VHH binders against Transcription termination factor MTEF1, chloroplastic (MTERF1). Designs and how they scored, part 25

Target 1, 262 residues: Transcription termination factor MTEF1, chloroplastic (MTERF1), of Arabidopsis thaliana (Mouse-ear cress) (q84x53)
Amino acid sequence: AGETSDTGILFREKLIYLQDLNVDPHKALRVNPSLRSAPISSVVSVETLLSSTGLSRPAVGRILDMFPDLLTSDPESEILPVLRFLSNEISISEQDIPKSISRCPRLLISSVDYQLRPALTFLKTLGFVGRDTITSRNTVLLVSNVERTLIPKIEYLEEGLGFTREEVAKMVVRSPALLTYSVDNNLVPKVEFFIEEMRGDVKELKRFPQYFSFSLERKIKPRHRLLKEHGILMPLSEMLKVSDGQFNHWLLELRLRSAERR
Below, E stands for the ipSAE of ESMFold2; O stands for the ipSAE of OpenDDE; V2 stands for 0.75 times the mean of E and O plus 0.25 times the DockQ between their complexes.

## First folded at step 20 (VHH; framework vhh_8dlx_2)

Design c3 (from c1 with G107E; at its last look DockQ between E and O 0.13; V2 from the best seeds 0.00; counts 0 for: pae E 11.3 > 2, placed apart)
Fold by OpenDDE, look of step 20:
Structure c3 (fold): chain B 262 residues (1-262), chain A 121 residues (1-121)
Amino acid sequence: as target 1 above (262 residues)
Amino acid sequence: EVQLVESGGGVVQPGRSLRLSCAASEFTFDDYAMHWVRQAPGKGLEWIGYISYSGSTNYNPSLKSLVTISRDDSTNTLYLQMNSLRAEDTAIYYCARDWEGSRDYYEMDIWGKGTLVTVSS
């Protein structure tokens, strides 16, 4: 009778602790059944490690609520390896580790051996080395599946655009975000429009891979139509880097100047 | 750098409205499903809703009447309009990107830092 009462009290304390950490206890127990029998010290140890990285308590709570399995993870064998990987293999500074984790919490639940390191290895083959190495700014690439996500993009750039591996490598190093774009929803439509409608030279895409970061329907197409109507040709970078207001103003000025010359 | 930045948070009185913004860097919203999620003090994450790449929206039924998610593709800005705010709406509000419009947090690969909304008289 005494042991049962103690167990109940301890369990309640654990739930209160989770709540204080902004972790939904019910959700956590549902998603991670092992949490029921885990001592509160397990949760505290995980929190302590995460907090030690510089993460705020709200951030820690967010991450733990997001991934309840972390609540019963072994800090030394499951979490610390990820942190060490980011620090030692990616050379992310202590200040940037919590930023990286907050931006991409999936890092914490990714296997170093089966996901992060293989991704890094692949990325290195694409030219992410030396001054162009992976940094805290593009750690999202480390959580991308090499075979399912990264390779298809590379293949499309090579086959779809006719670029060499070296050319593609230069493109993605210049614009790492390319590796986060959908082939079907982003790359293909934008390339088709550029080649077929804009009659552009694919070489320009090599020089300005940021082309793919702009909206096709709301920026690229509308601006192209306007330029076409006025018989104006300009580089993609000039066309797309300016705000809508600036673009419209520029267009107006050009029109006025043209009228004055007539 | 691929990132999200929330803004528009602050202290508001009950009954008031507030619109939050989320700005993307190095990608366009119309290629992704974009989620709003919040976390109140002492509570876990609460999914608010998302807007798909096509512009369709889906909401948490408990919040549907109080929130509207919209997107301005010309400025590449995501919005969360909140009406009739209550003390219970006090939270950190996050935007996150997703490919499929899944409610699974695992599928949300990029998160903002969040913006704090405090509803207080």
Scores: ipSAE 0.893, ipTM 0.956, lowest interface PAE 0.5, mean pLDDT 93
Fold by ESMFold2, look of step 20:
Structure c3 (fold): chain B 262 residues (1-262), chain A 121 residues (1-121)
Amino acid sequence: as target 1 above (262 residues)
Amino acid sequence: EVQLVESGGGVVQPGRSLRLSCAASEFTFDDYAMHWVRQAPGKGLEWIGYISYSGSTNYNPSLKSLVTISRDDSTNTLYLQMNSLRAEDTAIYYCARDWEGSRDYYEMDIWGKGTLVTVSS
């Protein structure tokens, strides 16, 4: 299959080409064994297509090192459909196409029919339309499977927190990062801590969904412990929005004001 | 809202050094790997490098000798030090947050709006 074998001079030229592109050839061959027999012209055609979108050569190399299966992809049947989807269905400008790819290279290995379009259709039902539509900055949502990833996150916010579908839709449109957090490793432990330890009102999570972007162990728990030690009640936004330095400064000021009133 | 705000751009003379800052807010900065990316006028995006949450760095080989990425977790700030600037370094410089939970590869989910660096005499 192809012009190059694993012991030939043409195979060595292919490895040198990959190294020049800053693709680890041994990783690439391990992940994509078909690369051994692929002609170098096929590999070059993939770089050529990606470069034609406006991606720099280092960006192309990073993408191909990240997803070596692309090295043996057919540009016209496997890559171009993704580019057309971004241009035609998401309406991303030619200038922004390379930005979208650089921000989410996984787009290039995603099926338009079985992954990207179903995700887009589902996101539109939540309100990602008009001025709230998917942009080149958040196409990562399109690579999430609807049934296995997006729906479980929506269901957790509805059923686990007691919010209506409309309320959850507004939350995720306002804060799309909510759809990128693991239910089991992020949402659940943070909700449990908020309700059980902080004794919080779940409606505050609806107003401040950014709570889920903060580390439970490195920020939420330590700051809660300090506030509890000093008998201070504070909204999540005030508790979490500031640096450790500013938080400790505010805590010191509140302690001094409390002492003055005694 | 999760935000990244770059600053420190401006007009600088060739041969000089410049330090860019990226202020992070509304998330726990020290839990995330962070990236710097640039775009020269009329060119595509060029990845500069990243720094892990533990401080380990990795750079675009073409830029490795010219740049240093660092972070200050006490002020939620990412830095890019650039040395011996040339006209070709004129670009918009972006910081970006690495996608949490990706175990298989690096992706960037949140980007700043960028800061312009112009290198001219």
Scores: ipSAE 0.000, ipTM 0.314, lowest interface PAE 11.3, mean pLDDT 83
ESMFold2 (binder alone), look of step 20: mean pLDDT 83; pTM 0.837

Design c4 (from c1 with S102Y; at its last look DockQ between E and O 0.63; V2 from the best seeds 0.00; counts 0 for: pae E 11.5 > 2)
Fold by OpenDDE, look of step 20:
Structure c4 (fold): chain B 262 residues (1-262), chain A 121 residues (1-121)
Amino acid sequence: as target 1 above (262 residues)
Amino acid sequence: EVQLVESGGGVVQPGRSLRLSCAASEFTFDDYAMHWVRQAPGKGLEWIGYISYSGSTNYNPSLKSLVTISRDDSTNTLYLQMNSLRAEDTAIYYCARDWEGYRDYYGMDIWGKGTLVTVSS
């Protein structure tokens, strides 16, 4: 009877602690049943480690609520390896570690051996080395599945655009975000429009891979149509890097200049 | 750099409306499902809703009548319109990109820093 009472009290304290940490206890228990029998010290140890990175307590709570399995993880064997990987293999500064984690919490639940390191290895083959190495700015690439996500994009750029591996490597290093775009929803439609409607030279895409970061329907197509109507040719970079207001202004200026030359 | 930045938070009185914004860097919203999520003090994350790459929306049933998610593709801006705000709506509001299409926290690969909304008299 005494043990049961004590267990109940301890359990309640754990729930209160979770709530104070901005973790939904009910959700956490549902998603991570092992949490029921885990001592509060387990939760505290995880929090302590995460907090030691510079994460704010609200951020820690957010991440733990997001991934309740972390609440019963072993800090030394499951969390610390990720942190060490980011610090030692990616060379992310202490100041940028919490920023990277906050921006991409999936890092914490990713296996170093089966996800992060293999991704890094693959990325290095694409030219992410030296001055172009992976940094805190593109850690999202480390949580991307190599076979399912990254390779298909590379293959499309090679096969779809006819680029060599070296050319593709240069493109993705220049614009790492390319590796986060959908082949079917982004790359394919934009390439088709560029080649078929814009009658563009595919070489321009090598020089300006940021083309794929712009909306096809709301920016690329409308601006192209407008330029076409006025018989104006404009490089992609000039066409797309400016605001709508600036674009309209430039269009007007170009039209005026054309009229003066006639 | 691929990132999200929320804005528009602040102190607002009960019953008022507020519109939050989310700006993306290095990608366009019309290629992704985008989520709004909030976290109130002492509570876990609460999913608000999302807008798909095609523009369709889905909401938390508990919040559906009070929120509207929209997107301006010309400015590449995501919005969360909130009406009839209450004290319990006080929270940090986050936008997140659904990269993998899981439509859960695991699939949300990029998060903003959040913007604080405080509803008080």
Scores: ipSAE 0.866, ipTM 0.946, lowest interface PAE 0.5, mean pLDDT 93
Fold by ESMFold2, look of step 20:
Parts: structure tokens; sequence; C-alpha cells
Structure c4 (fold): chain B 262 residues (1-262), chain A 121 residues (1-121)
């Protein structure tokens, strides 16, 4: 028991290293107390592995400050398996791996066996295969828990809207963003407004699932109110797919045509 | 691809104000809470605050008197107004999209690449 990580010299070196990476040492030690006793060589090995993927040093520092538990992770047994999963099982190109990680750093703290692979397996049952497989553009779906997050969303679309599993699967493969929306805070309020206020047919939501991608308060409700006030009927796609400026221009033109034709 | 792009950084004198922008693309900006986070030289990430999809804001208490977060859903743009800038406000500023599946300190799933603000004379 010679020098420990708490001797001052070794500890100061570690603090300087973390600061050079733009990692807050106080926060990192609070979140990950094991860092105090960890040798600096272990911390450096984590940066080395992440940098070898092509991540910039600022991106590495951001990731390590965001998830300080990584600072004491074993690169070989805890980080490399995630990288291999992305390259081999998702087939993300070498160029796109650092982009996917930088965009969604939570991938690196996700268990391959208990999170990423189960999510991938579930998504494959919905049809995310072949031409529709998971890509670097939607790896965020892999960090969603199957039982607590993905299944409840699927079940709402099935049971809450009266769609079959096959119909829901086609919807989410075509519009993967549906799996990122809260049931309670997005799907339910938008369905309720569509049925109760707009008096719409739920089958239209299957045809135009992009409805759920539009703001209820800033786009859906205001545009519906304007159409209702002027007695205008319009399909969801025509109502929602245009900018506010284009919608207001279209509404003005329609009002002028209505006055002219009276 | 889903993207966030920050802009408006640069060199400014102490005591001045600066407004940063974050342009969002390929997702429904209106449906997400958004965050601003910064990282000063030699420091870790410091959460600045967020703005909900309905427009409600919440700020880091240590910064609440110095910053204002706003959003313009018609242009899919998030803003950070910073006033009375000091040397310690020198940092890379990031915008990030909130992830509803998490209830922790960094419940953010998509990040921008950042914009550098340097406060010096």
Amino acid sequence: as target 1 above (262 residues)
Amino acid sequence: EVQLVESGGGVVQPGRSLRLSCAASEFTFDDYAMHWVRQAPGKGLEWIGYISYSGSTNYNPSLKSLVTISRDDSTNTLYLQMNSLRAEDTAIYYCARDWEGYRDYYGMDIWGKGTLVTVSS
C-alpha cells in the first residue's frame, strides 16, 4: 500500500486530465465515487477507445461528463460490446458509428444483452427488417425499454384505436417517430381532440399517422378553429402539411372564393 | 436525419448580451421540450434550463437572472438570450431535445454539435 489515488499527486493529475477533457471533476466524483480510487490509466483507456471510433475530443468529453460512470468502465467488457453491436448487428458503417453515438450518447451506457438487443429483437417483430431495418437515423429506438416504453405505445395503438397488430406494425415501420411519443402526453390528447372536436374517423389516423407529429396547441387546434369558424372541410394532410404562412394564404384564398361564389 | 444546429456564437465583450439560436429539423419541434446546456473550458456540462412544448421554462437557479429561453415553433428555432456576459460564460453552448423516457438529470436524446461563445476584451 504505497501510493493511492488519494495521495494528492496522482489525484491532482487525474483532476487535470478531466479538466482538459472538459469533464467537471467535482460532479464526476459525486456521481461516480469509484473514480477517486481509479487509476488514471483506466480513465485514459476509455477516452482512447471512444476516440478510436472517430469521435472528436469535445464529443468524448461531453459523453464522459454526461455519464461519469463510463470513466471507471472496462472498455473491453462494457463499452466495446456496444460498438460491436452497432457495427455487426445493426450494420452501421464505420463512418456512421461516431455520428450515431454523438447524436445519441445514451447508447454507450445501455446494456447490449438487457436493453439494445431486446429492443432490436422487438422492433424486428414489428417489421424493422430488410429495407426497413434500424439504421443510424433511428438508433434512439434501441435505448427505449421494451416492456415499459415500446409495448405500451403499441398496445395503445391496438387497443385504444381498434387497430390490429399487423396494422400498427405497418404504421410504426412507416412512421418510426410514433414509438417516441408519450401515450399520455401526445397520443391520447391528439386522438381525443381528433375524435371529439374534429369528429374524425380513426381510420384516417392509420392513413395519415403524421398527424401525431404536429403540435396540438400550436398547429392542430388553431388550424381546426379557423376552418370551423369559416365552415371549411379539409382532409388532415391538406390541413397540416403546409407551413403557417401557406395555410393562412390558402385559407384567405378559400374565403375569397366562398364569398365570390355565394 | 434528426438534427439540431446551434449558431450565434463568437467573441463578445464582457457586459454585452448575446442571443444564440438552435435550428431543429426532421422532427416535430413543437412536441418536444428543449434544453440548453453549456461546457466551459476545463469544466463539465452545466445545465442552463429548458422550455416545455407548451412554453413553460425552468432554469438552473444559479443562472436564472442571466438567461432567457424562448422558442419560435413557426421556424422550429430555440433561442437562448444571455445578458451581462462575463468571462466565466465562455463555453460551448449546446441545444438538446428532451427524451420523455427518462427522469434523470440528462434526459436528453438528441444533441447539437455546439457553438462557441468567447467572452473576452
Scores: ipSAE 0.000, ipTM 0.394, lowest interface PAE 11.5, mean pLDDT 83
ESMFold2 (binder alone), look of step 20: mean pLDDT 82; pTM 0.836

Design c5 (from a1 with E100Y; at its last look DockQ between E and O 0.03; V2 from the best seeds 0.00; counts 0 for: pae E 17.5 > 2, placed apart)
Fold by OpenDDE, look of step 20:
Structure c5 (fold): chain B 262 residues (1-262), chain A 121 residues (1-121)
Amino acid sequence: as target 1 above (262 residues)
Amino acid sequence: EVQLVESGGGVVQPGRSLRLSCAASEFTFDDYAMHWVRQAPGKGLEWIGYISHSGSTNYNPSLKSLVTISRDDSTNTLYLQMNSLRAEDTAIYYCARDWYGSRDYYGMDIWGKGTLVTVSS
């Protein structure tokens, strides 16, 4: 009777602690059943490690709430290796570690050996070295599947566009976001439109890889149509870098001038 | 820099409407579903809804009547329209990118810093 009462009290204390961290205890217990039998010290140890990186308590709570498995993780064997990897192998500064984790919490639940390191190794082959190394801004690439996500994009750029490996490397280093775009839903349609409708030179895509960051339906096509109607040709960078307001203003001025000439 | 930045939060009276924005930097929504999530004081994360890359939406049933999610891919911006706000809607609101194509938090790889909405008379 005494053991059961003590267990109940400790369990309640753990729930209260989770609530104080803004972790939904019900969700946490559902997602991580091991949490039921885990001592509160396990939770505290994880919090302590995460907080030691510079994360605010609310941020820690958010991360733990979205990844309840972390609540029963071993800080030394499961979390610390990720942090060390970011610091030592990626060379992310201590100040940027909490930023990286906050931005991409999935890093904490990724295997260093099976995901992060292999991704890094592959990315290095693409030119992410030296000044172009992975930073806190693009750590999402480290959690990308090399075979299923990254390689197909590289292959498309090489085979689909006819670029060399070196050219592709330069493109992705210049625009890392390229590696986050779907081949079928982003790259292919935009390339097809550029070549078939815009009659563009693929070399321009090499020079302006940011082309793929713009909406095809809401930006590229509409602007192209307008320009085509006016018989205007311009580089992609000039066409797409300006804001909608600036583009519209420029177009209006052009129309006014044309009307004055008539 | 690949990041999400929420804006539009603030103090609002009950019954009023509010529109939040989430701006994406250096990436496009063309092939990503985007989520809204909120966290009320002392509570866990609550999923609000998502919008797919094609524009289809899915909402938390408890919030469906009160929220509308939309997107503008030309400006890489996600929106959350909230109507008839109540005190219980007070929370930090986050936008997140869906990497895996799942409504699970595990599939959300990039998060904004959040914007605070306070509903108070």
Scores: ipSAE 0.022, ipTM 0.354, lowest interface PAE 4.9, mean pLDDT 89
Fold by ESMFold2, look of step 20:
Structure c5 (fold): chain B 262 residues (1-262), chain A 121 residues (1-121)
Amino acid sequence: as target 1 above (262 residues)
Amino acid sequence: EVQLVESGGGVVQPGRSLRLSCAASEFTFDDYAMHWVRQAPGKGLEWIGYISHSGSTNYNPSLKSLVTISRDDSTNTLYLQMNSLRAEDTAIYYCARDWYGSRDYYGMDIWGKGTLVTVSS
């Protein structure tokens, strides 16, 4: 026995449930019209599966708000295969699975066969194996398009910077974040500034790829300008790894020492 | 919080043009590159192209002659102009923010909800 259609009381119960999770019910209904006719027990079963991984309730709410199509997913046929992939093929521990999902919720809506496994296969060819295998911190690479995202970044590092494929593979395995940066919006403008304005040696970028993690406009350019004004040469790591307060204090100390010599 | 909202989808006849919009809110739009991506019914995601914060564009070679991406930083809006639409262009069209300058491992970190374009007579 049960309901053949959604009723006003049951519909309002769904809206209250979603609001309690901090899921925007108007957005969820617009993105996923099937939610109107879905029983609340179906929605609760999705939360139950996600919570069973160890995700906090706020994290589950954030994920469901981000991807409302999950609210009407069948946990067994549509979500569990992703969890099995993470556990069995990536070998992420039970305690780390919720961290991986929280860090990259898109995993839950990604096809194992058409997206996650092909990306893993490609990453293995670069050297993400053994001690350097994908971890819960790197699973965002698995949702990255091989042809449109991963390969163009490899090609830029190889052909655009003059590194060998072996050097590029070692760089990205050591610094996986390189595979998350846009070529045109991050890599290119930062390389151009480093070579043309800072007069740097491109091989220093191979040694300190963290350069690409710093804001060009908010940190790299302002700090370079200040060092240039004072005639100071400094390695990228010393220039960029310290806070603004520490950098400004250090710069003041050098200015005082320079004035004493003159 | 941070939001991308696509609009301008609908039913359109083959051979027509259509302009999609993506309204951005709650972040400094002009600091970020933006992407357009589409998904035809029953197919995987297909990258259309992107536009950098400075206005440089790059397109999927198979779509280059049919699309133009532009941005208006004064209104925080990303645009996709599509010309000579065909039945195979029927898809959900998404905009996405390309994010950099941190150690996050996300490629496109914020996606819109998508807008459906149906090309049919």
Scores: ipSAE 0.000, ipTM 0.119, lowest interface PAE 17.5, mean pLDDT 82
ESMFold2 (binder alone), look of step 20: mean pLDDT 83; pTM 0.841

Design c6 (from a1 with H53W; at its last look DockQ between E and O 0.82; V2 from the best seeds 0.00; counts 0 for: pae E 8.3 > 2)
Fold by ESMFold2, look of step 20:
Structure c6 (fold): chain B 262 residues (1-262), chain A 121 residues (1-121)
Amino acid sequence: as target 1 above (262 residues)
Amino acid sequence: EVQLVESGGGVVQPGRSLRLSCAASEFTFDDYAMHWVRQAPGKGLEWIGYISWSGSTNYNPSLKSLVTISRDDSTNTLYLQMNSLRAEDTAIYYCARDWEGSRDYYGMDIWGKGTLVTVSS
């Protein structure tokens, strides 16, 4: 006799179901002990809702293994509000919702009332409205905490660089990726290199915030060194917008012209 | 849009080596630690390892001798080199962007779509 009761058979059926989804059932039980007593129909209803968005079964399994608390969630009261928020308040199209979720699964476990809507409301105060509103392309901003993440980045741009709130808002609306950069690991080192090594005017960063999207070690430093080595001055946007191949080709042409002189 | 795109998956014979790539776009690649994670059929996610902004690596101890993670910041590309592949290495392989050296999946904010590696003769 291997099994002791009907509950043992139903429990094993639930484990097999989870394994077929690529969810580690023992890890899921450790993280979410309530899963032990949950009916399998409840677990299936969560998969059904997630699949209805257009997520593939492997994507659903990945999300459920990542966040096992979802396995015992009520689809109607705990998951559907997130989907409804994305569809109605952000106006993400039905074909883009699964892409957005698959790329950033944290959307599904984020509270609409305490995380997503507060983030959206804050972003609107910066000018993410109308034609500049949040889209499926930048939903990662919605999982960023307003107090601990978004505000410190804005404060650095305002106070650390000497820009007005109005100027920072315009920069961020034009270049939303600025709100994804680390202050300590991206903004500060790139500003310091720009001011101290490149001797640049901080106001150029306001006009070309894309500067922060380029690698400091891979692109900014090497190109600056080559331009300085050849005595060339050029605007930040022209220095950085050109591909490595085009930059090197152009620099070779200038080097050949310099060699014509004695 | 901020994206990670894995490539290099496919069917490979046991004992062979394979290198996977993960291309990053619309964010500064060298500012972030990056992870590789895999999911075999019937199993949950298995963390493979990470590589820091400066290139320091840390691996799952059970995989340490079989894998190497590297990054090429000039092409915004993360790599996973896998050697001596076995059937047990059949999985979907994901790359993910990390926030400040997180040790759990909640701290990985952007994931790729995954690339399938099948090890069979």
Scores: ipSAE 0.012, ipTM 0.529, lowest interface PAE 8.3, mean pLDDT 83
Fold by OpenDDE, look of step 20:
Order: sequence, then C-alpha cells, then structure tokens
Structure c6 (fold): chain B 262 residues (1-262), chain A 121 residues (1-121)
Amino acid sequence: as target 1 above (262 residues)
Amino acid sequence: EVQLVESGGGVVQPGRSLRLSCAASEFTFDDYAMHWVRQAPGKGLEWIGYISWSGSTNYNPSLKSLVTISRDDSTNTLYLQMNSLRAEDTAIYYCARDWEGSRDYYGMDIWGKGTLVTVSS
C-alpha cells in the first residue's frame, strides 16, 4: 500500500513537471508509453542537456512536446551525438547550435549514422566544401533523405535541363534552397514556363538559380506578361529581384518615356 | 538562408481581433503546406491549421470559427487572422513549413522563432 502510494505521488510529480515544461502529459504518454515508467530524472536529464546548448526553457518544452520520445531518450547516446555532429563535423558555433535546433528540431531526432552524416557526405559531393561548406544556415539539408529527396532533384536538373553534374553542383552551392524545392510543384512548372512561354535560355537558370525561389503564378507570370506587352526583354535577376512596387514604378516610368517619344 | 519570421504579436484586449504574419526567406509559400501552431503557457503545442500549396485550408475544429489562414503569394506572406480573442488564446504563435507533406511535426522542417500574443484586460 505504501509503495503504490509512493508510485502514484511520483507519477503525479512527473506530470506536473511536464506541464511546467510546457509538455502535454497526456499526449506525451500516448505517444511515448515508456514515459509512464520512466523516472522524472530521465526527463530532467534530457532537459538539462538541451538547456546546456543555450536553448530557452520554452524552446526545450516546445521540442519535447513536439517529439515526446525524446523525454525518455538517453542524453549521452541519443542526443549528444547529434550535438557533437553539429559542432565537430559541421563546425557550428556554440551560439548557433540552439538556433539551428530551434529552427529545425528534426535534427534532434535524426540518426547521425543513418541520416545526418550520409547527407553531409552526399552534399560534399555536390560542392559543399571549403568556403561553401554546410553551415548553421542550411542544416535543414542534413535532415533530407538523400535517395528519396535530394537525388531526384539532382537528377531532374541533370536529365531534365541537360546540365552536367558540375553545373548542378555550382547551382546548388550558389542556392542551397534549391534542394528544398519540390520537383513537381516548383522546378518542373517553372522550367516549363521559362522555356515554353518565356523562350528563355536554360543557361540563364544556371546563372540565376534563385529563379526557383519566386512565385510562378504571382510574380514570374504576371511580370513576364507585362514585359511582353511592352516588348521588353530583361535578365531574370533584374525582373525578379525588385519589389512589386519598384517593378511597377519602373514600368510606369518606361511607359511615360515611351509616350514622350511619340 | 531558408527561414521563417513571424510578426504581429502583442498585447490585445479580450474580444479584439489580431492578424499575424509570417515571412519566408529563400522559398515561396505556394510550393509548401504552411502551418500555424501555438503554445500557451503550461501547455503543449496546439495545431491551429494549415494552408496547402494549392491554397486549400484545414483547421483545428476547436478553433475553426475563430481563425482564418490565408496567403498572399505576391508578397510571399502567410497570415493568421484571429477573432474574438480570449485569455486562453495567450500563446507563442509559430509558423512552420511542411516540407515532406506529412502534415505533422516531423514533416515540419522549418520553424519560425514565434511571436507572442497576450490577451489581457
């Protein structure tokens, strides 16, 4: 009777602790059944390690609520390896580690051996070396599956656009975000429009891979239509880098000048 | 750098409306499902809703009548309109990108820093 009462009290304390950490205890127990029998010290140890990176307590709570399995993870064998990978293999500064984790919490639940390191290795083959190495700014690429996500994009650029591996490497290093774009929803339709409607040269896409970061329907197409109506040709970078206001202003000035010449 | 930045948070009185914004860097929203998620003090994350790449929306049933998610593709801005705010709506509000289309936290690869909304009289 005494042991049962003690167990109940300890369990309640654990729940209260989770709530204080902004972790939903019910959700956590549902998603991670092992949490029921885990001592509160397990949770505290994980929190302590995460907090030691510079993460705020609210951020820690958010991450733990997001991924309840972390609550019963072994800090030394499951979490620390990720942190060490980021610091030692990616050379992310101590100040940037919590920022990277907060921005991409998925890093913490990724296997170093089966995900992060293989991704890094692949990315290095694409030219992410030296001054172009992976940094805290593009750690999201490390959580992407190489075979399922990254390779298909590379293949499309090579086979679809006829670029060499070297050309593709230069593109993705210049614009790492390119590796986060959907082939079907982004690359294919934008390339199709560029080639078929804009009658552009694919070489321009090598020089300006940021083309793919702009909205096709709300920016690329509308601006192209306007330029076409006025018989104006301009590089993609000039067309797309300016704000809508600046673009409209420029167009207006152009119209006024044309009217004055008549 | 691929990142999200929320804005528009602050202190607001009960019954008032508030619109939050989320700005993206290095990508366009019309390629992704974008989520709004919030975390109230002492509570876990609560999913608010999302807008798909096609513009379709889905909401948490408990919040559906009080929130509207929209997107301006011309300015590449995501919005969360909240009406009839209550004290329990006090939270940090996050926007998150769903990269893999899983529509869960695992698929949300990029998160903003969040913006605090405080509803108080």
Scores: ipSAE 0.890, ipTM 0.956, lowest interface PAE 0.5, mean pLDDT 93
ESMFold2 (binder alone), look of step 20: mean pLDDT 82; pTM 0.832

